# Ledger of designs, part 16: VHH binders against C-glycoside deglycosidase alpha subunit (carB)

Target 1, 368 residues: C-glycoside deglycosidase alpha subunit (carB), of Microbacterium trichothecenolyticum (Aureobacterium trichothecenolyticum) (a0a0m2h8p8)
Amino acid sequence: MTALGTPIQGVTLYSFTRAFHGREYDLEGLIRKTAADGFGPGLEIIGFSSFRGFPAIDDAYAGWFRDLIDEVGLVTTSLAVNADIGIHRDRLLNQDELIEYMTLQIKAAAKLGFPIARVQISIEPDSMEALAPIAEAHGVTLALEVHADQYASHPRILALRDRYEKVGSPFLGFTMDWGATVSGFAPSLIEAYRRRGASEELLGQVVDLWNTYYEQGPPADQADHGQRFGSFIGLAARHGRPDLGIDFGINGTGLFGPARVDDWRTIAPWIKHVHGKFFGIDENGEEPSVPVRDLVKLLVENGYNGAISSEYEGWHWNYWQSPFDIISDEQAVQRSAAEAAGSRMITDLAEARTQLGAWLPNTEGAHA
Key: E = the ipSAE of ESMFold2; O = the ipSAE of OpenDDE; V2 = 0.75 times the mean of E and O plus 0.25 times the DockQ between their complexes.

## First folded at step 5 (VHH)

Design k12 (from e8 with S56Y F103Y S105E T107S; framework vhh_8h63_2; at its last look DockQ between E and O 0.42; V2 from the best seeds 0.00; counts 0 for: pae E 4.9 > 2, unsure alone 57.9 < 65, grease 24.9 > 24.2)
Fold by ESMFold2-Fast, scan of step 5:
Structure k12 (fold): chain B 368 residues (1-368), chain A 121 residues (1-121)
Amino acid sequence: as target 1 above (368 residues)
Amino acid sequence: ELQLVESGGGLVQAGGSLTVSCAASGRTFSDYYMGWSRQAPGKERELVAGITSGGYTYYADTVKGRFTISRDNAKNTLYLQMNSLKPEDTAMYYCAVYEKYLYGEDSYDYWGQGTQVTVSG
């Protein structure tokens, strides 16, 4: 593309899950803290973990929520929704029930003021096609999340892309999750393993093993994936630490995706939202495991005008640092990368609102 | 919210086959790595097979080539097909859901009640 993108700075509240569940903040307090710390203007929220009774949202609550967002100077970007057919304990959803369930969540997103619903990876092309007219009727874009152990050129993702092209709906697309294109085993997780008594020899070997797989790229088939997972278990066992084996396997094959940054070019025109997933910032102010600078450059060069919701996931293992202290450092890397690419990140609320209204097909959501 | 119910265990002769199944309910199935672990009397629990939501699999060396794990997301059910059974396969078999992130006070494995498999011979 000849026009450079100007991505909007934002955050997902998922970054603060530990503070929220630990009762340090309720939803209102967390929203206010996020705004005060300058992580906006874009705000993503997880529907089922944040809103009681979701997807049932009454009018008074929705009004209160929209008023709060306006008061603190944020703009809602994406609402994370579920596509699980097992939501009832005593039965599974059939196809018609799945569409009904998704429709309720789309309505909730619209009522709360979210222009995007992040859809889980498990939903099939036929269901996305069936939901397109419902998404359009409610002014909500459906953005299916691409995360590890899948990636942009994965056969499943390409099948979805091909269906999107055939359907031609501007209400269908993807949420780009940077965890699919990791370039190193997260040093913050290595530190967590060190704190759990893992030897330096073991830690060095788990990093080396992941680097070997990164050089090979995504697994060639089911057998290759199984061998990779088993190799992490075997490594832990050989060092007398079988208690770490499954953890190494899950994180090494499922959390840290070995696909390359340029892989995102296969679906770039359909990217509607971005999860700026990251795991730590080093002493040089860089993310040592996620290639943030290259990812932002790719988005800018492809004309991306949507939001990047910074998603700190190091909170799963890093109990010794506050997530509120690290997100601003990662967002500084994003701003620097955009500037180096000849563009900038949008951090102004009014500008963010105007650009989101032009970027997404929700014309009634455009703000004067 | 997740509930796991194993079934299909029983007595089988050496060289025989058996399929155990795990019916999952609740909103946690699609985002998790699922597996089958087993524990024989006086031994530690071991992961014998695992599968991602996308269908990628893992097998322990002790069962590779004999056991097949599969996932039917439309039925919210996990299966373990066990062929060429040996007396050493005798154990309580547990269906497990592994959180993607296995650390922290809010992260943990979900386990079913188990189903006993006894191989005679």
Scores: ipSAE 0.050, ipTM 0.550, lowest interface PAE 6.8, mean pLDDT 86
Fold by ESMFold2, look of step 6:
Structure k12 (fold): chain B 368 residues (1-368), chain A 121 residues (1-121)
Amino acid sequence: as target 1 above (368 residues)
Amino acid sequence: ELQLVESGGGLVQAGGSLTVSCAASGRTFSDYYMGWSRQAPGKERELVAGITSGGYTYYADTVKGRFTISRDNAKNTLYLQMNSLKPEDTAMYYCAVYEKYLYGEDSYDYWGQGTQVTVSG
């Protein structure tokens, strides 16, 4: 049996996207607030939306960033990088160009002090394999995000796991995104639709339809996925609200993944980082849509010692509540869940740094 | 920075055919849900056809059997073939990409500037 894991508390700045894009906070301000509000010690940042000139990071800028992190007392955990082949206005990248683009981002992660690069779900196994020696050379673990509408036992994810086994590099793995294992349609999104004038009858039927698909589990194939999408569109149209159809379809089939918590066991040895995706906190201080307690218990029981980055995604629709309080409340659920599982979440900076270094592979010069 | 540019609109006689296209740049859209919407003056915008990332298609009842949506992911291009056009099809036609996974943007969707389709007589 594996010793109980002691995950590291953290947050991804993705959680504050509205405040960042709305210019309420700049990057430095969000980093300082993260430390001041106790969301750390772990810090995850999205590279392309956050860092000036990303992925081209000059030494002075990297120095400024690392000095800021040291000043406020955080530990950099994961840098979200972009594997999108359509990054240029006039063409798609070929594989060699993708590898070049990813190499720049791996180097940026190392320069900024991130031991993990979170890789987008769209990257193919051949590209991950080609990147392994580059990741090893720079001491940066590549962790492909398993996100809805995929899930741990999805054939594509299993094929990637099998490729990791053949390659044998400790610098390849997965980021576990809790959005793949949602157990209920988010009540705050239902409230957002209500504020857009959706009737209670329609809202009840949206929830019922989602629950029906949840009972069936993940779609069997792309045709089933498309049928579910169409069912949400059709539901909206039958209630005279075709304007809500795409929203229902995207959220009901793409954002709220209906896989079961235990599905994560199929890739557990390769989980290097966790996105603690969630959509809100109810009046009882619980997340009503994501089984946070079961997910933390699974991680603890499987010996997970990496970071859990709280990742609030309700900001897309929830304009009436502060994301900072919502995230604080969700982290309290994580801490409570770890205690209930016989362990704890690491919230001490020095302990977090030691644990993260022990959890991940590294090479000399990439550690700090 | 995702950009959508519609083209192929114009004047066509009732009963005629027209193909409009939407070229995307700045990001690939192969993992996105996509669609064509239209808006006539004084009317609400209406989804007329959609296509999922896996290629499953949807059509509004008003265009079903007459319009065909398709995508060419290698060229980052979405198409709408419109047959048996009626004066009621006159509208500005917009390509839309609906965000499935947010990558540094704060909205669900991106829209083009539109291409005018005018069906006469």
Scores: ipSAE 0.133, ipTM 0.592, lowest interface PAE 4.9, mean pLDDT 87
Fold by OpenDDE, look of step 6:
Structure k12 (fold): chain B 368 residues (1-368), chain A 121 residues (1-121)
Amino acid sequence: as target 1 above (368 residues)
Amino acid sequence: ELQLVESGGGLVQAGGSLTVSCAASGRTFSDYYMGWSRQAPGKERELVAGITSGGYTYYADTVKGRFTISRDNAKNTLYLQMNSLKPEDTAMYYCAVYEKYLYGEDSYDYWGQGTQVTVSG
């Protein structure tokens, strides 16, 4: 029997996007609140949206940030980086320029103290292979995000896995996103549509349609997926609400993925980081749309010792509940689930730092 | 931020073919839902084709079998191949990148200025 994993409790600041947009908190304020409210000890941050001048980070700013993290008692886990080849107006980046662009971000991650860089799903195997030695040189693990509408057993993801096997670098892996293995539409999303005037009949049919596809499993091919997408749009139109069609389609096929929890076993050994994506907590203290308990159990059973970054995305439509309360409740579910699986979530800072350092590969003497 | 520029519109005879393009700059659109909409005089703008980040496509019933939406991430360009064109296809065609579903109501969807397609009978 393999040793049970002890995942580290964490949060991504992306969960608090609305607070940023509303100017309720700046970066420092949100970091302090995250620590004070006990959402840590793991902390994920999106680079471009959070760090001024990213990916160019000067020593003074890096020092300030590291000092802040130490002061408030958090451990940096993952920096979300971008592979945007369209950053210039005049032309696109070529492959070499992309590698250089990614290198700058990897260096920034290292300089800021992040052991993981979350890479966008659009990155190709050749690029990941090329970036492997750079990642190693800086002691940063590249964790490509498996995000809906893809899933662990998706051909593209398997191609990446196969390339990882071939390359043999411990600095290549995946970020598991729970959105790929949802068990139902979020009630809060349905409520949001209700508040937008959707009839109960339409809402019932939208839910039924998604459930039908869930029972069928992931789409057999691209054509099938397209048909599913279109079916949501058509459903809206038939009920005189074409304005909801795109939302139905995107959420029904692109945000709420229909893959089963066990699908993650196909890439479990390569999971280095986890986006604990979720959408709400019900009156019973459960996440009704994401099988959090099963997902945590799977991670524990597969010996996962990395961080789970709670990623609350219900904020896209939920204006009536506090993201802070919801995340607190969701993390309680994670803790309960880990215990039920014969393990626990790590909530102690010192233990988290020690475990993360042992869990992830590192390069001594690496500098940004 | 993201800028979109449509091109390729023009006058074409009924039964003919035309390809319109949407070039993006400032950002890559590969992670977003994209679509082509059209607006004819006196009519509301309507989505005619859509494509997800995963490449899955949607077509309006009026264009199914005739239109094909595709993207080239290497060129940061969205395409709409239109075959068997009809006079009723005459409209201003707009490309869009939809971002709100990822970032909420405080974010923006991006639109181009459109390209005119005219089909003569």
Scores: ipSAE 0.130, ipTM 0.596, lowest interface PAE 2.8, mean pLDDT 91
ESMFold2 (binder alone), look of step 6: mean pLDDT 76; pTM 0.765

Design k13 (framework vhh_7nfr_2)
Fold by ESMFold2-Fast, scan of step 5:
Structure k13 (fold): chain B 368 residues (1-368), chain A 122 residues (1-122)
Amino acid sequence: as target 1 above (368 residues)
Amino acid sequence: QVQLQESGGGLVQPGGSLRLSCAASGFTFSDYYMSWVRQAPGEGREWVSSISSSGSYTYYADSVKGRFTIARDNVKNTLYLLMDSLKSDDTAVYYCAKYEKYLFGSDTFDYWGQGTQVTVSS
């Protein structure tokens, strides 16, 4: 069959959103710390939240940024871009205006040296098709994110895949987000609820309810999804904790996606980047809610040579642990899983640069 | 900088209709669950409705189900609440709420707009 993949180790700065927004680090400081802590060589940055004035990027600033990345020994992977933010607040953008706005963000990605732009799920197949020649002209691959409440075999995702197949552009694909294929309610979030005074009986019933839905798989339709959401709210209310209801519902139906790992095989050939979503590491050094080992095995078996950007999302509720302390443990699970699959993770900068350039189409243009 | 601006409130007769809008800027709107929450005079805050990031899934409080419709325009970065068959009990300040992904508790919302007053006259 195909050769085994050797995914590139990386991280997304989204993992450090609380530190960045709390001004513990500015962008330069966060990049330097990320490199020093060994989370690279791959680096993903969220465009709107990280670059002031985005998508307008000054030439001198772009040069400074590229020089910084080179100095600290990282390689830029994905720039997360937006759909219609800050352009025309009082009216709907028509397709031409949307294409123009997305073109500015693609140019910003190329200028900053990012070979991939993470596109949001709101972009329609017609718009992705229209953007393909622009993506190619600038050497930037467009990777639409598949995250919960979506999943690989969701009708919307399959419609995008079918359009990608018809267009035949190597500049169109997906960002795989592991949150779509969760195998357990995150224990770190259960602990957060415990710290907020939730009873052990309530906590046990939340876990049991989510496990019931996991066994059933993704909801059959919107009505089924709504019933699941309401059941979490009702559970909280029955225990005298209506303050927790909507949070149980959102996390239980929207953050912890119950799709199976193998569901990703439907779009595996179009995966250009990976968000290595995780919520905690247990005392055995494992992620108890995300099947990291099986997900890495799937990527390796499908010849994936792109980057996996570790994305610690437990920072939303875990105020008692630093995200800088936990990412290396999750990355160790990824490396171990790749080795168990007969391959390895790339952690060497020079090898990462060479492989990423060969994996993605014409990444030389992204350095312009 | 994150901004949420509600509009569309006002005085309406019982049985009437209103459309509330929330203009969002300063964040990746299409990545977030969005909600409407209301606060009636002398009451605590009541969750009204939520919509998933993609718009594929919508949720309603029992008190408004069948009368209200939540919708979003991810291209326009706008959240809507379409309110039909309004009752005096719907009188409240309505807030557009962004979850900072999935923060928990009564302070689950990092950013609330200033609110828009809906008054259903007798």
Scores: ipSAE 0.011, ipTM 0.468, lowest interface PAE 9.0, mean pLDDT 85

Design k14 (framework vhh_7ocj_1)
Fold by ESMFold2-Fast, scan of step 5:
Structure k14 (fold): chain B 368 residues (1-368), chain A 121 residues (1-121)
Amino acid sequence: as target 1 above (368 residues)
Amino acid sequence: QVQLVESGGGLVQAGGSLRLSCAASGRTFSDYYMGWYRQAPGKQRELVAAITSGGYTRYGDFVKGRFTISRGNAKNTVYLQMNSLSVEDTAVYYCAVYEKYLFGSDTYDYWGQGTQVTVSS
């Protein structure tokens, strides 16, 4: 019997990429607005897009950042880090250089006060094993992101899980991304296609085609995926809209993961952080394409005491709704779902800091 | 600044093989859709092959079974292995990178400069 989890409410600043890149807010302004709007207490930041000179962080800047977080009443949760070997202009990183680059990012996370580093899906089991003692030395848990078109029971993810089990380090785990377990084609994206002149017949058939694949589950192999991708292109072409074909294929096979909620049970004990991915909130305050209530129930039933960073990704196509107006609605669904499961979301800063310090190994309230 | 560096084009005889490479740098591309397009003089640009962040592939019908697209280990490099080349494969080949979650044609991020492939005889 596992005690029910009490996940911590939070947000990732990735939700506000449009406002940040459009210079409506600088980093400080965005952090202050996030706190003021009540999206905390948990805060995730994308390191390489948010911190100038990342992963080189000087002591004065780190002190200023930590002081700002304390001032506004947030707690740092996850820092998204880069695993790309193409970071040099003239060459690719070898495996040892990748480990060195990851080590610099782990040190940056520790310096900035983040107890978790979100690692990109491209990193191999051997690299995660090699990084475990470095993660432990710096008090930073490495959480490899599982997102579409991967999923919990994907062979790559299971290979990582099996390596984590063998290594036995509490500093290795996963970031659960809800985009891997979508239950419907996002209505906000259908509306965006409608605004681009797609017919109602075409839009209905895109939804129907994705629903057919959802019933079948994730593609069996590369040939099945290629057939699915091509079927979206063919659908667009048959309606005289070949301009939409690649977009239908990318979103239908790469953005909206057709795995089922229960698939997450295969790795639930290793979940260290959650991206509460969502693509829109309807007029009733519900997420129509991501099964938020079932996902929160699974986390609660599996004793999850980490943070859920709400991650609005509908900003890529939805220009008519502000992410600042809809994050609170998605978070309300999360709180409601936790309560329905016999638990609750943590929204109090002091309680969040205490629980993160107890949940994650060798962290003291996210560097309190 | 994001850069796409293409290599491997050139002159080859019918029945021969070429391997095109495209290295993307300046930020992470592991989550990006990457692919190859080609354009012959007087023809429309057409999709040759594409690969998703998860490693799934899609091919144009005219190259299926002859060409193979693959990614490098860190998913920032895409390769096109071209076998059993014919004079009809003569075209400028373009590498393209698409942000995985962006919507619409204006969301296509980067194109390479193009590399010439000429099949003779």
Scores: ipSAE 0.000, ipTM 0.281, lowest interface PAE 14.1, mean pLDDT 84

Design k15 (framework vhh_podentamig1)
Fold by ESMFold2-Fast, scan of step 5:
Structure k15 (fold): chain B 368 residues (1-368), chain A 120 residues (1-120)
Amino acid sequence: as target 1 above (368 residues)
Amino acid sequence: EVQLVESGGGLVQPGRSLTLSCAASGFTFSDYYYGWYRQAPGKQRELVAAISGGYTLYADSVKGRFTISRDNAKNSIYLQMNSLRPEDTALYYCAVYEKYLFGSDTYDYWGQGTQVTVSS
């Protein structure tokens, strides 16, 4: 029944945030560089940070963008959209306003040629249900991102899964973010802290504290999460380094999720897209903090035929290494892992286009 | 050059509300981690609230009273402060982690601060 999956190789431009915001590359330049460096064929873009005036996209610009993607030999996979209900100064969006805002972003994704919209975790089940017919009408699959401090078996994620099952729409699912299932504190970040003058004693205790939480598993509730965050702040303060406390807390609880790889089995059938999150490659060509090989094996064994968008997020602290130098190493680990699992990663453009079109249920063929 | 400019502070009586604003410039607003911090005289700087994507965090002392929000189009972060107490008196700072500019090695950025005084 379960044939092995052949995931599509890809990348998210979020990996290159420093180059883009530092004006080293504009959007066109970054797309061309990504294609030239062989990070495709799949391409994810963050809508609200990459497209001027998003979600308002004019027809001429959308045509130019689609032509550029075709010219460089890539295929658009996921458009990251904004579900932040706090976008207005002194008020939160109500459900009707959120649905309207999401509808504009779904239309933008369809116009730009993206078959998937990555939805932020703040959307509730009722809103996802209301968006299902809109997603179907525009041929865009909504893939809610599961990332730390949440995880696949989190009560909120399971509630979304149960609603998806009830609704029965193939246009609802999840974006799997590997940051939810980290197996070690990123060595590249420990090195960044060392470069900021943190003592070896403090660095050892940060690693030990995170390992304690990894052994305990994900936090039981929001109060436990808050206590874990506070424990990192307290650790930094006890060593006379309160300047590092928030950073320890953010990364230790919000970026490095302690859930196990097998936790993803609770939602595997609903995974529509993957953020191949990673923070560094070691001297052996492996990711020392993210279990890439086990994560790819799980996807292959569950018949995953969507894209894995490699997401280098070590750029937040690694100023001494270019993300353009590290993505290909991580992608090599993914290809090796897929082969070890008895399958392969798709790297051919024509094959990727065909499989993505068959994998994702869109109604473009029905629009006469 | 990345800059953060806080505004909205002032003198206010206990039980009232204030809204603080933080305007960021020198880069495109993105999925950076943003926070509001405060420092009372003679105390260390402490986190009040933080926001990144769909994630928000509040200090226990302000949970249920303060709300953090952002406006990506305006490159702005806001802190709505309700039911203010004398203990909330402090200089309030906006901070962003991982603001990178070409030719900069700055790890985080802090604003100059805006004074909030809660008294009769």
Scores: ipSAE 0.006, ipTM 0.310, lowest interface PAE 9.8, mean pLDDT 84

Design k16 (from e8 with R27F S30K S56Y; framework vhh_8h63_2)
Fold by ESMFold2-Fast, scan of step 5:
Structure k16 (fold): chain B 368 residues (1-368), chain A 121 residues (1-121)
Amino acid sequence: as target 1 above (368 residues)
Amino acid sequence: ELQLVESGGGLVQAGGSLTVSCAASGFTFKDYYMGWSRQAPGKERELVAGITSGGYTYYADTVKGRFTISRDNAKNTLYLQMNSLKPEDTAMYYCAVYEKYLFGSDTYDYWGQGTQVTVSG
């Protein structure tokens, strides 16, 4: 039995995308509100959408940012960075170009004080291997995000794990995204479709179709995935609602991953950061579609000492509730689950800083 | 470098029509899902229309039957044709790029600077 983990409580500002992009809050205001509302101590930020000129970060700005984080009593956990965003319009970046682009983002993460960079799922094993010495040189751990339609035991993810094992770098790993292991179609999204005039018959059939795929498990290959996506579009069309088809397909195959919680055991030792994805809280104070309690138990039992960045993704459809009202409820479920597993969530800033610095390979230089 | 530049906003009378455009650069436009969102003063931003790389479209109930989203992959331009405009359509309109799946911090929603549409009585 591994020693029980004590994960760090945190949040990703991605949860507040509507407030930020709607100019309800600027970056400083959102950071201050996040700290004041008690969502910390851990803080994840999206690089490209949050920092003007990213990945070019001015020294004075980086100093201001680090001072702000210290002032409000938070600790930076993960910076979400980009893979190939189509820098060349008609082609993908070659490996050398990708390594250079990623190197600029790793430097930005170090300069801003982030010990971890969340790397997008499209980056190949050869590129992760090439980035390992660069990550180490800058004190930034690279955590490739595992999300739907992929999952922990997906052949591509296992190929990455096997390469990480061969390379032996503590600066390579994964960001676990709970959206890969969903146990039900989100009731908050069913309610959103109801508010958009979808019939109860159509809503019941969307839930039934997703449950059928959940029983079958993750798609066998890209063709199976495409067929599943198309089946949601076809369902909407058959009910005279082709306007809902793409939404059903995206959410049913890309957002609500049908893999089982225990699937995460295949890569648990390489988990460096967690996106605590969730879509709503019910009247019992539970997440009805994401098995938060089982996911936290798995992390605790596998000795996970990194941060869980609560990630409210229901903002895409839930216009009637504020994410600021429900993140505390989801974090309470996480704390309760950790306690039930014989451990606890870290909510103290000093303890979080000590633990984050202790388990990450020499990140001291990144924060100086 | 991903760049979205909206244009075509302006003042229009209720019942009128307006087309807003989004010029995209710095990414393989044809491969991405694109959309339009809007935000009126004192209100939350809402998604009004989207179009997939394959040309399939979706619309918010508030604009369904009145607005049409389209794309020109040869010109790397996204359009929103707005018909039968109402005073409640008054908002800043934003062009957005979406990942294939709307999940995690990989979403590139609301990248543009916006273009103002004002509908008077």
Scores: ipSAE 0.000, ipTM 0.226, lowest interface PAE 11.0, mean pLDDT 84

